VHH binders against A disintegrin and metalloproteinase with thrombospondin motifs 9 (ADAMTS9). Designs and how they scored, part 7

Target 1, 201 residues: A disintegrin and metalloproteinase with thrombospondin motifs 9 (ADAMTS9), of Homo sapiens (Human) (q9p2n4r1735to1935)
Amino acid sequence: LPQNCKEVKRLKGASEDGEYFLMIRGKLLKIFCAGMHSDHPKEYVTLVHGDSENFSEVYGHRLHNPTECPYNGSRRDDCQCRKDYTAAGFSSFQKIRIDLTSMQIITTDLQFARTSEGHPVPFATAGDCYSAAKCPQGRFSINLYGTGLSLTESARWISQGNYAVSDIKKSPDGTRVVGKCGGYCGKCTPSSGTGLEVRVL
Key: E = the ipSAE of ESMFold2; O = the ipSAE of OpenDDE; V2 = 0.75 times the mean of E and O plus 0.25 times the DockQ between their complexes.

## First folded at step 1 (VHH)

Design e04 (framework vhh_7nfr_2; at its last look DockQ between E and O 0.28; V2 from the best seeds 0.00; counts 0 for: pae E 12.6 > 2, grease 26.2 > 24.2)
Fold by ESMFold2, look of step 2:
Structure e04 (fold): chain B 201 residues (1-201), chain A 122 residues (1-122)
Amino acid sequence: as target 1 above (201 residues)
Amino acid sequence: QVQLQESGGGLVQPGGSLRLSCAASGFTFSNYYMSWVRQAPGEGREWVSSISGDSSYIYYADSVKGRFTIARDNVKNTLYLLMDSLKSDDTAVYYCAKEGWEYLDSYGMDVWGQGTQVTVSS
């Protein structure tokens, strides 16, 4: 059985994009192969829970008074806010790219993302320019359940910005991660030192 | 080149008044929120007041509501802070600040003035 999408082309003569079973680390895994008409096909994992549970957000509201954390950090459409943060965006994901050599998710590949508001936002990324207090409003969500993959314990997020903070919650089985990230125009992303590593279940 | 220059600070007795001015240049003044921020000795910077580009939104810190008035003149590109009923707690360096559209500093501003000293002797 093939171990990557290039081997699907070589061993089976396939030239169409689609779902294929690959042998990954001794297990069968369903992988979407894209770009099969080219010399450089890419491997994607189709997310069973889809874009409703796999998304990244840079929140667009900014407090008029940036030193506050109103409502104990709860989100309110009627806040003393304006929606003028030009870096804001919301992306949701039907599939995510995986590098099968390193077993890492490629968070910046947006081929199967839909950006429904503002700028595209990479997978596992959140931010805002809401408050200089510890009051993050941006959110991301990861749900790998049913894909045959889980995140390893190695993943770490790094924050950028003087008042950027993150609140990251991981499930024990590594299939679910939710995060709130932000600060005064800060963001959080997976650390380049750890990446976003997965294992086959 | 964006520049902000404050003036109008000085010594005043409690209960007195001062008017601060901030001359702005190098940007379309009417497009931006402008703010006053103060820093007392040994303290961090404290936001005082903000005003929208067309003056339709005006906000004050609770510590100054009813005593301070922010205003702007978009013809003269000048921001003002009228300070009435001054107290010793109002002693600080007062900064004029411009809010940007992207990537702001830890106080939410992209350009600061040099500051003007206000001293209220009890």
Scores: ipSAE 0.005, ipTM 0.173, lowest interface PAE 12.6, mean pLDDT 85
Fold by ESMFold2-Fast, scan of step 1:
Structure e04 (fold): chain B 201 residues (1-201), chain A 122 residues (1-122)
Amino acid sequence: as target 1 above (201 residues)
Amino acid sequence: QVQLQESGGGLVQPGGSLRLSCAASGFTFSNYYMSWVRQAPGEGREWVSSISGDSSYIYYADSVKGRFTIARDNVKNTLYLLMDSLKSDDTAVYYCAKEGWEYLDSYGMDVWGQGTQVTVSS
């Protein structure tokens, strides 16, 4: 049984991009092989819950007064805000790149991402420039349910920037993570030490 | 090419006054919000005040409101912080900062100066 997309080409004679079953860490997983006509095919995990539950956002609104936390930190269309944060963006993900050797998600591979607003935002990343009062508005959502994978217990996020704050919730099984990140201005990204490591369920 | 240079700090007694200056170069000064941020020994950065390019929007941290005044001179490319009724809690390094406009790798203040030390003690 093939263990990566290069072996799919060699062992099955496959040359078309598509879903293939690979033996990963003793389990049979469905992996999307891209670039199968090249010498360097790449492995991607198709997200069953798609772009509605797999997205990354840098929130574009900034408070006129950055010392406030209006609406008890809730997001409102009627905020007293400037809509001028140039780093703003929203990316949603249908598939994410996996390194089968390290079992890490390559969060900066945007091949199957759609950026619907502003600038591309890497997977599992969020930020804003909303308030210095610890009212994060940027958000990310991860849903790995149905992929056969979950985040390891070692998965961690780093907050960076001025007045940076993060509020991250992870499900007990590691398949679902939501984060709110921001500051004046701030972001959160997966730790570079462990990356976004996954395990086979 | 962007440079920010603070000056005007020093030792002053409680109740005293200081005027900080920040000389800016390498960018169109009048197009950007400018801010003062301070950092006391062993503490994180605290935002103090911001002023819009045309001075129509001015904001202060609650801790300095009524005591500090932010101002700018767009002809001289200079930002000011006038500090009255100084308290020991105002002791910090004060930084001039240009508002950040860069992508994800440059959150917050885009350019920071070298800072100027303000010490309030008797």
Scores: ipSAE 0.006, ipTM 0.270, lowest interface PAE 10.3, mean pLDDT 86
Fold by OpenDDE, look of step 2:
Structure e04 (fold): chain B 201 residues (1-201), chain A 122 residues (1-122)
Amino acid sequence: as target 1 above (201 residues)
Amino acid sequence: QVQLQESGGGLVQPGGSLRLSCAASGFTFSNYYMSWVRQAPGEGREWVSSISGDSSYIYYADSVKGRFTIARDNVKNTLYLLMDSLKSDDTAVYYCAKEGWEYLDSYGMDVWGQGTQVTVSS
C-alpha cells in the first residue's frame, strides 16, 4: 500500500487529485492528494466536521479603553470599541495539510481554507487587540475526530505579543482543541511555528 | 516613511514634573490613536496612555491616573505626555507609538519611536 501521494502515483498510475487510502504508521488513513499532476503532490486531511468546528480568528474589535474587560469577558459586537483592526480575519478549514514524514499539520497552508472576513488566519491560530486586561476574544477550533488523527502531547501553543493571554483546552484523546487568544495585541500559535504534531489513533 | 521621535526625557527628583513630546511624520496624524508605552529596566513594556485622533477619547493606566496627562496637537503633528508627581517607579524608557496595527506582530503597534529615558531619583 502506498505511504504517500507520490507513491500513489507510482503504484497506481494516478494523476487525479482526490481521496486515497494510505498506510500511515501502520494504519489505513484516507488522505486527499493534491497536485497529482505534478512531481510533488501534497497530502491533505479532510476534516469531517469541516468549517463549523475548524476555524481560526483574529478578532477585529478593540476596546476604546484597553484596561477593561467588559461583559465578564464575553464577546459583544456592540461594545465600546474601534472596529478598525486591519489584521483581523476569519478562516475556516475543510482540509489541512499534513507532512507525513514529520507527522505535522502544516498550519500555514491555506490551500483549502476559506477566509470569510478580513485577512487569512493560519490553522490553530487566534489573536486580537481587544484589551490589555486578560480579555482574549480571538478564537480557534480544531476537530480531528473521524480523521484517524489526534494531536500529540507535545502539541503546544505559545503566546506572542503585548499582554498576550491564551486559554486553550485540549480533549483527552487529542482530537478536539479550542482556544481563546488575544492581548493588546496578542496571538497564540503552535509552538513549532508552522507545525502541529499529530499521531495516528 | 512613518516616523516617531520622542524628546523631553531626563533626570528628575521624586515629585517633579516632565513633559515628553513626540514628533510624528509620514502619516495623517489626526486619523490615528496615539499611545505612550514605557519599559522599566528588566520589565516588560507597559501601556501608559492613549488618545484618539480628535482627542475625544483619552485613557490612562491606573498607575498614572491623576498624575499624567496625554495631549496632542494635530497641527504640529505632536503627541505630548505631561508627567506630574513623578515617582521612582516611573523610571523607564518612554516610547511614542502609533496604534492601528496592520499586522498582528509581537508588539501590537505599527510604529515606535526610539524612546526617551525618564529617570526619577533623589
Scores: ipSAE 0.025, ipTM 0.433, lowest interface PAE 3.6, mean pLDDT 90
ESMFold2 (binder alone), look of step 2: mean pLDDT 85; pTM 0.863

Design e05 (framework vhh_7nfr_2)
Fold by ESMFold2-Fast, scan of step 1:
Structure e05 (fold): chain B 201 residues (1-201), chain A 121 residues (1-121)
Amino acid sequence: as target 1 above (201 residues)
Amino acid sequence: QVQLQESGGGLVQPGGSLRLSCAASGFTFSEYGMSWVRQAPGEGREWVSSIYGSGGETYYADSVKGRFTIARDNVKNTLYLLMDSLKSDDTAVYYCAADFYGSGEYLPDYWGQGTQVTVSS
């Protein structure tokens, strides 16, 4: 059974991009193989719950008084806010890149991402420049349910920036992670840099 | 597999009361924040109320404060909305929503199909 997209080409004679079943760490998983006409095909995981539950945001609003946390930290379209944070962006993900050798999601591969606002935001990343009161508004959502993969227990995030905080919740099985990140002007990113380690369920 | 099923809607006269229920399955209910969101004909969705997983923190829209009470039963995996002093403006489809973060309003992961509430004489 092929273990990666290059072996799909070699063992099955496949030359078209598409979904293929690969034997990964003793389990048969569905992997999208891209670039199958080249010598360097790439592996992607199709997200069953789609882009509504797999997204990354750098929130674009800034409080006029950044020491406040109005509305108990709830988001309001009518906030007393500047809407001028130039690093703002929203990216949603239909598929995410996986490195089958390291078993890491490559968070900066945006081939199957859609950026609907501002600047592209890597997978599993969020931030804002909203408030110094520890009132983070940037958000990310990860839902790997149905993919046969979960994040490992070692998956961690780091907060970076001025008065940066993160509030991250993980499901016990590692298939769901949601985060609120930011503060005054900050973000949270995976502690492993651009990679998030996964395991087979 | 994940399922939110609302019930308890119906026709009621102004000043009446209704109790909505939302039966949840397919996820660890106690870890999720739960919300009620409504949509009146021709209007956008309006957040009504939220409750965190522990049941200790509740939040309400200004339009329903003092009239509605949100509650949950983590043993029965059920969310409730107790609606008193109903007004014609409360007429809407009421949706149950769940979010893992616990905010409900802003990050719903799962939605129910909705239950119709009509307040009319």
Scores: ipSAE 0.000, ipTM 0.154, lowest interface PAE 13.3, mean pLDDT 84

Design e06 (framework vhh_7nfr_2)
Fold by ESMFold2-Fast, scan of step 1:
Structure e06 (fold): chain B 201 residues (1-201), chain A 122 residues (1-122)
Amino acid sequence: as target 1 above (201 residues)
Amino acid sequence: QVQLQESGGGLVQPGGSLRLSCAASGFTFSDYEMSWVRQAPGEGREWVSSITGSGYSTYYADSVKGRFTIARDNVKNTLYLLMDSLKSDDTAVYYCAKYEFDYVWGDEYDYWGQGTQVTVSS
């Protein structure tokens, strides 16, 4: 019956943050409502596979010689590397924010993210300053399985920055995406201006 | 505000030499890795060389290694590219660049000057 968290508050008399069932695009979805004590509650999707399969990384190791691709591009902690890339970070996600009007994931809302290393990294984003030889080491992982949502077929990423390179793989149903992104210094992000659009399964 | 101003380009014959300069202002120059990036007519941008903030480590694209030398003067806030044994393939606009990613704000900072034209032709 309720279509958003504000309606949960109004129609059900709910005032506590928590999981609620909302009717979205003709389907019942379980949505986490945050800020329910306010007049502006926010909608979040709880990720069934949690932070082990929903993360974003800017890899912190930089090769001493960025013209190389050692170990055939495999990540090794014993690389001939500097560890001085200040934008490095790792963020993992328990919940992601959804705009129910546009049906887009707001990738920069990190309220239910944990940044375990360095700087916060938005959802569906990865990068590095590892090598100019197209050896991307940064990674992101998306797993929407069990949420009732999937990415649309139009979901795309762009590579930005110096010697930027990306290798992105999406499952046929759009519930799973993995990306390797980087360069000297490069990143990949969801296409400019649209965010990450989802559809109801 | 970050400002980068390139100079030193020109017309030179194959085998000749040029010295490019980039005057930097608006940031603590010695704290940042600086790069030279070039763009030939009808081509994408190609990274050429980088130098660490301290100047102790330098990096070169395979196409220029052994011919170009990157250097910096942290007292004068100036980046240099010394170009020897120039080839026709080196013809491009050369840009001074400061690259960083600010993931706290979700932004990428990619600062470019106006560029300086290098033409290698006989």
Scores: ipSAE 0.000, ipTM 0.182, lowest interface PAE 13.1, mean pLDDT 84

Design e07 (framework vhh_7nfr_2)
Fold by ESMFold2-Fast, scan of step 1:
Structure e07 (fold): chain B 201 residues (1-201), chain A 122 residues (1-122)
Amino acid sequence: as target 1 above (201 residues)
Amino acid sequence: QVQLQESGGGLVQPGGSLRLSCAASGFTFSSYDMSWVRQAPGEGREWVSSISWSGGETYYADSVKGRFTIARDNVKNTLYLLMDSLKSDDTAVYYCATIEYSDTYEVYFDYWGQGTQVTVSS
């Protein structure tokens, strides 16, 4: 059985992008092989719940007074907010890139992401320029249910920015993670070295 | 004409204290969030502390938390930085500034003062 998309091409003579069965860490999983017409095909995991539960957001509304937290931190389109942001964005994911050697999600590979607003936002990342108070508005959502994978206990996030704040909740089985991140143009991202690591269920 | 003018810097020994002031004019000071930013010799600018327009909320860089206190007087249009337990690494020119957001995840500072030199040396 092939263990990566390059072996799918070599052992099965496959030349078309698509879902293939790969033996990964002792388990047979469906992996999407992209770039099969080249000598450098890439592995992606198709997200069963797709864009409704796999998204990343840099929230675009900025308060005129960045040190307050109006409406108990609730999102309202009638806030006294500026909308002159350029780094704001919303990306949703149908597939995510996996490095089968390290078993890490490559969060910056947006090949199968759709950016519906503003600028592209990497997987498992959120932020905002809303407020310096602890009321983050940026969101990310991860749902790996049905993929045969879950996040490891070592998966970590770091907050970056002068007033960065994060509230991240992970399900006990590691298949579901939601985060609220932001602050004074703050963000949260997977940490380097521990990153967004996955294991086979 | 917006003007921010810092004062109160000087030479102090390690462990000493200083109080910086920033006199604001040419804008409605009480409507602006204010910050202190410093620049050490040969280094880039480093954010130190911020205070909300009302004075109700204060924020500090990890390097100064517990040692510095930011305050403001909206009647006198003056911003303060109370610096305790000064270290050699606190040596820098200190600027007061109005704060603004960068579209690239960076806080930037709109109106800048001339700066006041703080030197911590024995």
Scores: ipSAE 0.000, ipTM 0.179, lowest interface PAE 14.4, mean pLDDT 84

Design e08 (framework vhh_7nfr_2)
Fold by ESMFold2-Fast, scan of step 1:
Structure e08 (fold): chain B 201 residues (1-201), chain A 124 residues (1-124)
Amino acid sequence: as target 1 above (201 residues)
Amino acid sequence: QVQLQESGGGLVQPGGSLRLSCAASGFTFEDYAMSWVRQAPGEGREWVSSINSGGYDTYYADSVKGRFTIARDNVKNTLYLLMDSLKSDDTAVYYCARDLTYYEYGSDEYFDLWGQGTQVTVSS
């Protein structure tokens, strides 16, 4: 059984992009092979819950008159706000790149991402430029249910920025993660030590 | 309960020194950058100095650079302004403020909490 998309091409004579069954870490997983017409096809995981539950946001609606967590920390889309944060954006994901050697999600591969607002935001990343310190408004959402994969127990995020905090909730099985990140002008990203390593269920 | 309270102002002769203090209460002082702003009689507000939350980065207006030193004590929740070589032009009400500026200090645009001020008068 093939273990990667290059072996699919070699062993099965396949030349079309599409879903293929690969033997990954002793289990049979459905992997999308892209670039099958080339010498270097790439592996992607199709997200069953798609872009509605797999997204990354940098929220850029900062208030003109900053306060301590205005609106009791609630988001107000009708605020009299500045929208001048150059990193602001919203990206949603239908498929995510996987490195089958390291079993890590490559968060910066946006091949199957759609950026509907502002600037592209990597997978599992969120931030803001909101008005108050420690009042995070950016969100990310990960849902790996139905993919045969989950995040490991060691998955971690780091906060970046002088006033940045993160509130990250992970399901016990590691298939679902929701994060709130930011606090004035800050973000959270996967850590380099524990990152987005996945395991087969 | 959330407040800033300045002290240490007074009358001093030209060339003299003063130390202003700003006592913070009702919030986690160590998480915020802090700044000093002054307002002379008949003038607008002038930004004087800023210090980041950790106390290792300091910023000064050109008019006070080399004469004033900003410092903080995160254990005592207190901000300081050490004023040396005072000039008549330094006469003003001095305010401390909580500063939400992330990158470039030098304005009061992102201040969200102000003290009531302390008068500094430099005169013979």
Scores: ipSAE 0.000, ipTM 0.145, lowest interface PAE 14.3, mean pLDDT 84

Design e09 (framework vhh_7nfr_2)
Fold by ESMFold2-Fast, scan of step 1:
Structure e09 (fold): chain B 201 residues (1-201), chain A 121 residues (1-121)
Amino acid sequence: as target 1 above (201 residues)
Amino acid sequence: QVQLQESGGGLVQPGGSLRLSCAASGFTFSTYEMSWVRQAPGEGREWVSSISSGGYSTYYADSVKGRFTIARDNVKNTLYLLMDSLKSDDTAVYYCAKGSYWTHPYAFDYWGQGTQVTVSS
């Protein structure tokens, strides 16, 4: 059985992008093969729960009073964020790139992402600017249920920024992770950088 | 021991100006957010303004925006509040407040003794 999209092309003579069954770490998984007309097809995992439960946000709206939590005001139109947070945005994901050799999600591959506001935000990333501590405004959501994959128990996030707070909740099986990140001007990213390690269920 | 000592309050006519100062000691002033909070007679505490550790970001309550300016001097370990176009409803005790190391800016771990500002004709 093929173990990657290049083997699908070579062993089965397949030439079209689409879903194929691959033998990965002893289990048969459904993988989307993209670029099958090229010499370098790429593997993606289709997210069963889609973009409504797989998204990343850098919150770009100032709270009416940025020093108060819970937030009870309206958006501030008269305030500018710091230079390093001018890339506020919202990205949602229908498929995510997987490196089958390292078993890592490549969080910066946005081929099947939709950015509906502002600037693209990588998978599993969130942040904000000019919020209050303990009131992080940025959020991310990961739902791998139904994919045959889960995050490893070693999956961790790094909070960056003065007074940055992260509130990250991971299901016991690693298929669901939701995070709230930020606080004043802060963000959270995976501790491994651009890779997020997964295992076969 | 962390100490915050306010000064510069007083009686002033409506439309007048005052400059409040807060002398800080007992901690590394330059690494903490600093804020001004006021309390009018019979009222709760109201946040007025905050300034980031390096002085590059400032925040103001809508009631004082455009009239007050917060500033800091990290060499002298001093926080300032420059108050212009004072109104009778600015009458309050003004407190210098230190942010905690991990929580900012509404979560304050130390307060000064306060300085009285009275705006009356």
Scores: ipSAE 0.000, ipTM 0.128, lowest interface PAE 15.2, mean pLDDT 80

Design e10 (framework vhh_7nfr_2)
Fold by ESMFold2-Fast, scan of step 1:
Structure e10 (fold): chain B 201 residues (1-201), chain A 123 residues (1-123)
Amino acid sequence: as target 1 above (201 residues)
Amino acid sequence: QVQLQESGGGLVQPGGSLRLSCAASGFTFSYYDMSWVRQAPGEGREWVSSISGSGESTYYADSVKGRFTIARDNVKNTLYLLMDSLKSDDTAVYYCVAEYDLGFESYYYMDVWGQGTQVTVSS
């Protein structure tokens, strides 16, 4: 059984982009192979719950008084806010890139992402520029249910920036993670940098 | 399978009172923070009030503080909004909303929305 998209191309004579069954770490998984006409096809995981539960956000609203946390941290469209944070953006994901050698999601591969607002935001990343009061507003959502993959116990996030905080919640099986990140232009990213560790269920 | 059903709206005179209810089914009600959101004719959606899953914490928009009270009954799986001293600018469709509790406390990312109940304050 092929173990990667290059082997699908070589061993099965396949040349079309699409879903293929690969033997990964002793398990049969459905992987989307892209760039099959080339010598370097890439592996992607199709997300069953799509863009509604797989997204990354850098929240662009800034309070005029950055020391407050109005509405006890709840968002409002009608805040007394500046909307001028240039790094703001929202990206949602239908498929995510996987490196089958390291078993990491490549968070910066946005080939199957849609950026509906502002600047592209990598998978598993969130931030804001809302308040200095440790009032994070940026969010990310990960749902790997139905993919055959889950995050490992070693998957963790770091906060970056003055007054930056992160509140990361992970389901017991590692298939669902949500993060709330920010605090005065702060952000959270995976601790491994651009990679996010996964295992086969 | 998750369902929210609002009721209790109607036509009232300025200064009147109404009690809105939201019946929840298909999920563990006490695990979710619940909110009321309204939409006036020709306007966007406005957050009105929120209550924590336990009922211990409540939050109100400045426009309704002192006039509205949010409450819940976790045995009956029902959310309430008690509206006093109603004004013409409270006229809107009121929606019951459940938020995803695993780190999100935000109006922008509500798990589910109900069908709404119309409140009209006239005359």
Scores: ipSAE 0.000, ipTM 0.120, lowest interface PAE 15.5, mean pLDDT 82

Design e11 (framework vhh_7nfr_2)
Fold by ESMFold2-Fast, scan of step 1:
Structure e11 (fold): chain B 201 residues (1-201), chain A 122 residues (1-122)
Amino acid sequence: as target 1 above (201 residues)
Amino acid sequence: QVQLQESGGGLVQPGGSLRLSCAASGFTFSDYSMSWVRQAPGEGREWVSSISSDSTYIYYADSVKGRFTIARDNVKNTLYLLMDSLKSDDTAVYYCATPEYYLGSDWEFDYWGQGTQVTVSS
């Protein structure tokens, strides 16, 4: 069985972008091969739960009177907020890029992302400039259920910015991760070195 | 596995008091903000109160401010709601959760708390 999209071209004579079954770490996984007419095809994982449960947000609302965290981080449409944070954005994902050699998700590959508001936001990234310390409003959602993959126990995030924090929850099987990131002004991103590593279920 | 178990509800007359408890297990309780959310018959969910992981930030819905007190015990992994001067419109099933568990439409967990019924009636 082919182990990557280049081998799909060589061993199966395939030249069309599409879903192919690859043998990855001893398991058959369905991988989307893109750029199959080139010498450098790319591997993507199609997200079964789609863009409704796979998204990244930099929250664009800042408090008019930046004091305490209103509603202790519960999002409400009735906040006294302004929509003036220039880095704000919302991206949702149908497919995510995977490096099959390192088993790392390449979070900055937005080829199959839709940005519905503001600026593009990488996978597994969130932030805000809410102007309330330790009050993260930006959200990200990851749902790998049905892909044959899960995040490893070593998957980590780092907070960057002024009084920024992250509140990350991972499901017991590692297929579902939700995060709140930001606070006064900042973001969380997958950690350097270990990156966003996946394993075969 | 995350589990939230509410208790302490019951029937009480207007002006009465109740103390609700929520026992949490399966996660590091002291790392998460916690909330109380209620749902009256035929109505949507209404946020009641929230408390930060270290109790530094506490917030109340305007409908309960001055009457309810939220508290937590991180050693016992327990969240509390102390309800005073109860009114008939406080009648609801009360749920404990992080904000993401009950209020976020994008968060679906099959092991949410069952709630505790509070009935304020004469």
Scores: ipSAE 0.006, ipTM 0.129, lowest interface PAE 13.9, mean pLDDT 81

Design e12 (framework vhh_7nfr_2)
Fold by ESMFold2-Fast, scan of step 1:
Parts: C-alpha cells; sequence; structure tokens
Structure e12 (fold): chain B 201 residues (1-201), chain A 128 residues (1-128)
C-alpha cells in the first residue's frame, strides 16, 4: 500500500535501507529504499541482471593513424591505439534511481554504480574519441527484465559530437536496450537529457 | 562549412577587462549551445563557460564565476565573453566551441568531450 519510501517509513515504521513493495501506478513493485534513517529517503530499482548487463562506457582507445574504420568497426585488444582519451570511463549499475512522480530514471544518480575505469559515465550513455568517422566504439547496456519496468515507446537517444554515430537496438517490450555510440569524439545520451522514461509492465 | 572566428584578446594588466567575440558561420547558430574553453601554457584545455541555444541559461566554471559573463546574439550569429577583474591565472588561448558536452562531477571537477569545430583561438595575456 505505500507508494514511496517516505510512506514505507510512516506506514510500516521501517527505518532500515532495503527492498520494499510499493504500489506504483496500480502495480506492486519491489523498490530499494535508501537513506531510511533520514526524512528524505530515495527510491532505487534493483537490476535483476546486475552490472554485467547494465553499464555505460566512454571508450578510451584512440587510433594512432585514423584514416579509416579498422577491423570493419570491431573492437580489438591489439588495435594500433593509445588509451589516452581524458573523458574515458566505465560505470556498471546494480541499482538505478527512479523518480516515482515523473516515472523517469535519473541517469546521473551514481549511488549504486561502480566505476571500474576512468571517469563515471551516466546510465544509458556511451561515447568515444576513436577518431574514425562512422566507427563508434563506446557501448551502453540496459536490462530491466524482472524489475516490472520497461522503457516507453517514446524513449530516444541523440547523437552529439563530430561525425557522431549511434546504433541503438531496443527490444520490442522495451526491457532491453544496447547502444553503440561514438565516432570522432562522439556520444549518445537520452534525448530528454538526464531523464529516461519508464512504464510499469 | 562550419567556421568559428575568435577575436578581442590582447595584453592587459591585472584587474583589467576584455571582451571576446566569436563569429559563427556555416550552421544554424541559434539551435546550438555554445561554450568558451581556454588552454594555458603547458596545461590541458579547461572549460570556462557555456550558454544554451536561447541565452536563457548560462553556466560558469567556479574559477571565473562572478568575473566573466557569457552572452550571445542570435541575429548576428556571435558569441561573447565579457571578462572583468582579470588575473594572471586567466592567461590562456581562448577558443569558442560548438557541440561540446560539459560534465561536472561531485568532486567539483569538470570534463568535456565531443568538441566539433574549434576556432583558431584568441590569446589573452594578463601580466604586469
Amino acid sequence: as target 1 above (201 residues)
Amino acid sequence: QVQLQESGGGLVQPGGSLRLSCAASGFTFGSYAMSWVRQAPGEGREWVSSIDWSGGSTYYADSVKGRFTIARDNVKNTLYLLMDSLKSDDTAVYYCAKDIEVYQYDSGEYYYYGMDVWGQGTQVTVSS
């Protein structure tokens, strides 16, 4: 019956961070409540498929001699590359922040993200500076299966930057999205900025 | 195609003022956010300020906030940076930039990427 984490505190007398069932848009969803010791707890969605299928990358390898897209666009550990792109990073996500009033994922909330390389990268974001036109190398992966949520049909990405290219593949039910983004220091992000719209399945 | 031309730099004493201009051509200027980025001798590029497509939102690096003002004229396709109370640490080549993403971390650090076209730059030197 509670509709948010503040009501979990009020109606159930709960004071510990953890998973709680909330009634959201007429559906019972499992939501992680964080900051339950405070007056302003925050709602997060635990990703069933975890950080192996929920990640964002700004690819750090730059070609030494970028005259064409090598290896037919495939990534290779033995590429003729430097790993010196200053904006490079890799973030993986165990939980993502949800705004229950707008039904948007807040892509910049990295509270339950792990940044294993370089700089933090927001959820649903990827890029690179590979320096070959139409040769995107950065990747993001979203898997919402088992969360009770999916992306809306209107969820879109925009490409930003020189010769930027995005290749976004979305499953028919909206629970799975993979993006390949980049080019000449290119990037892709959700078209709504830092918000990513979801619906209850 | 896309072209950015900076001007207005020069030698000034500490406490002085300068007005930089960036004339843009080859794209729909009023549809893009614009930024100023600088590079001091021996250092990497540092984001200074950004303005959205309409001029309604402006953003500043902490080092210049309160001293610099970014503005744009969408009729003249021109970007401006009004610099007041200049310090020796402001000595740098100043570039205007299109298609730049500015990202500020909780640590207060910023970074940017996806810069498209850079102008030739305009040198600002602040010394006694």
Scores: ipSAE 0.000, ipTM 0.105, lowest interface PAE 18.3, mean pLDDT 82

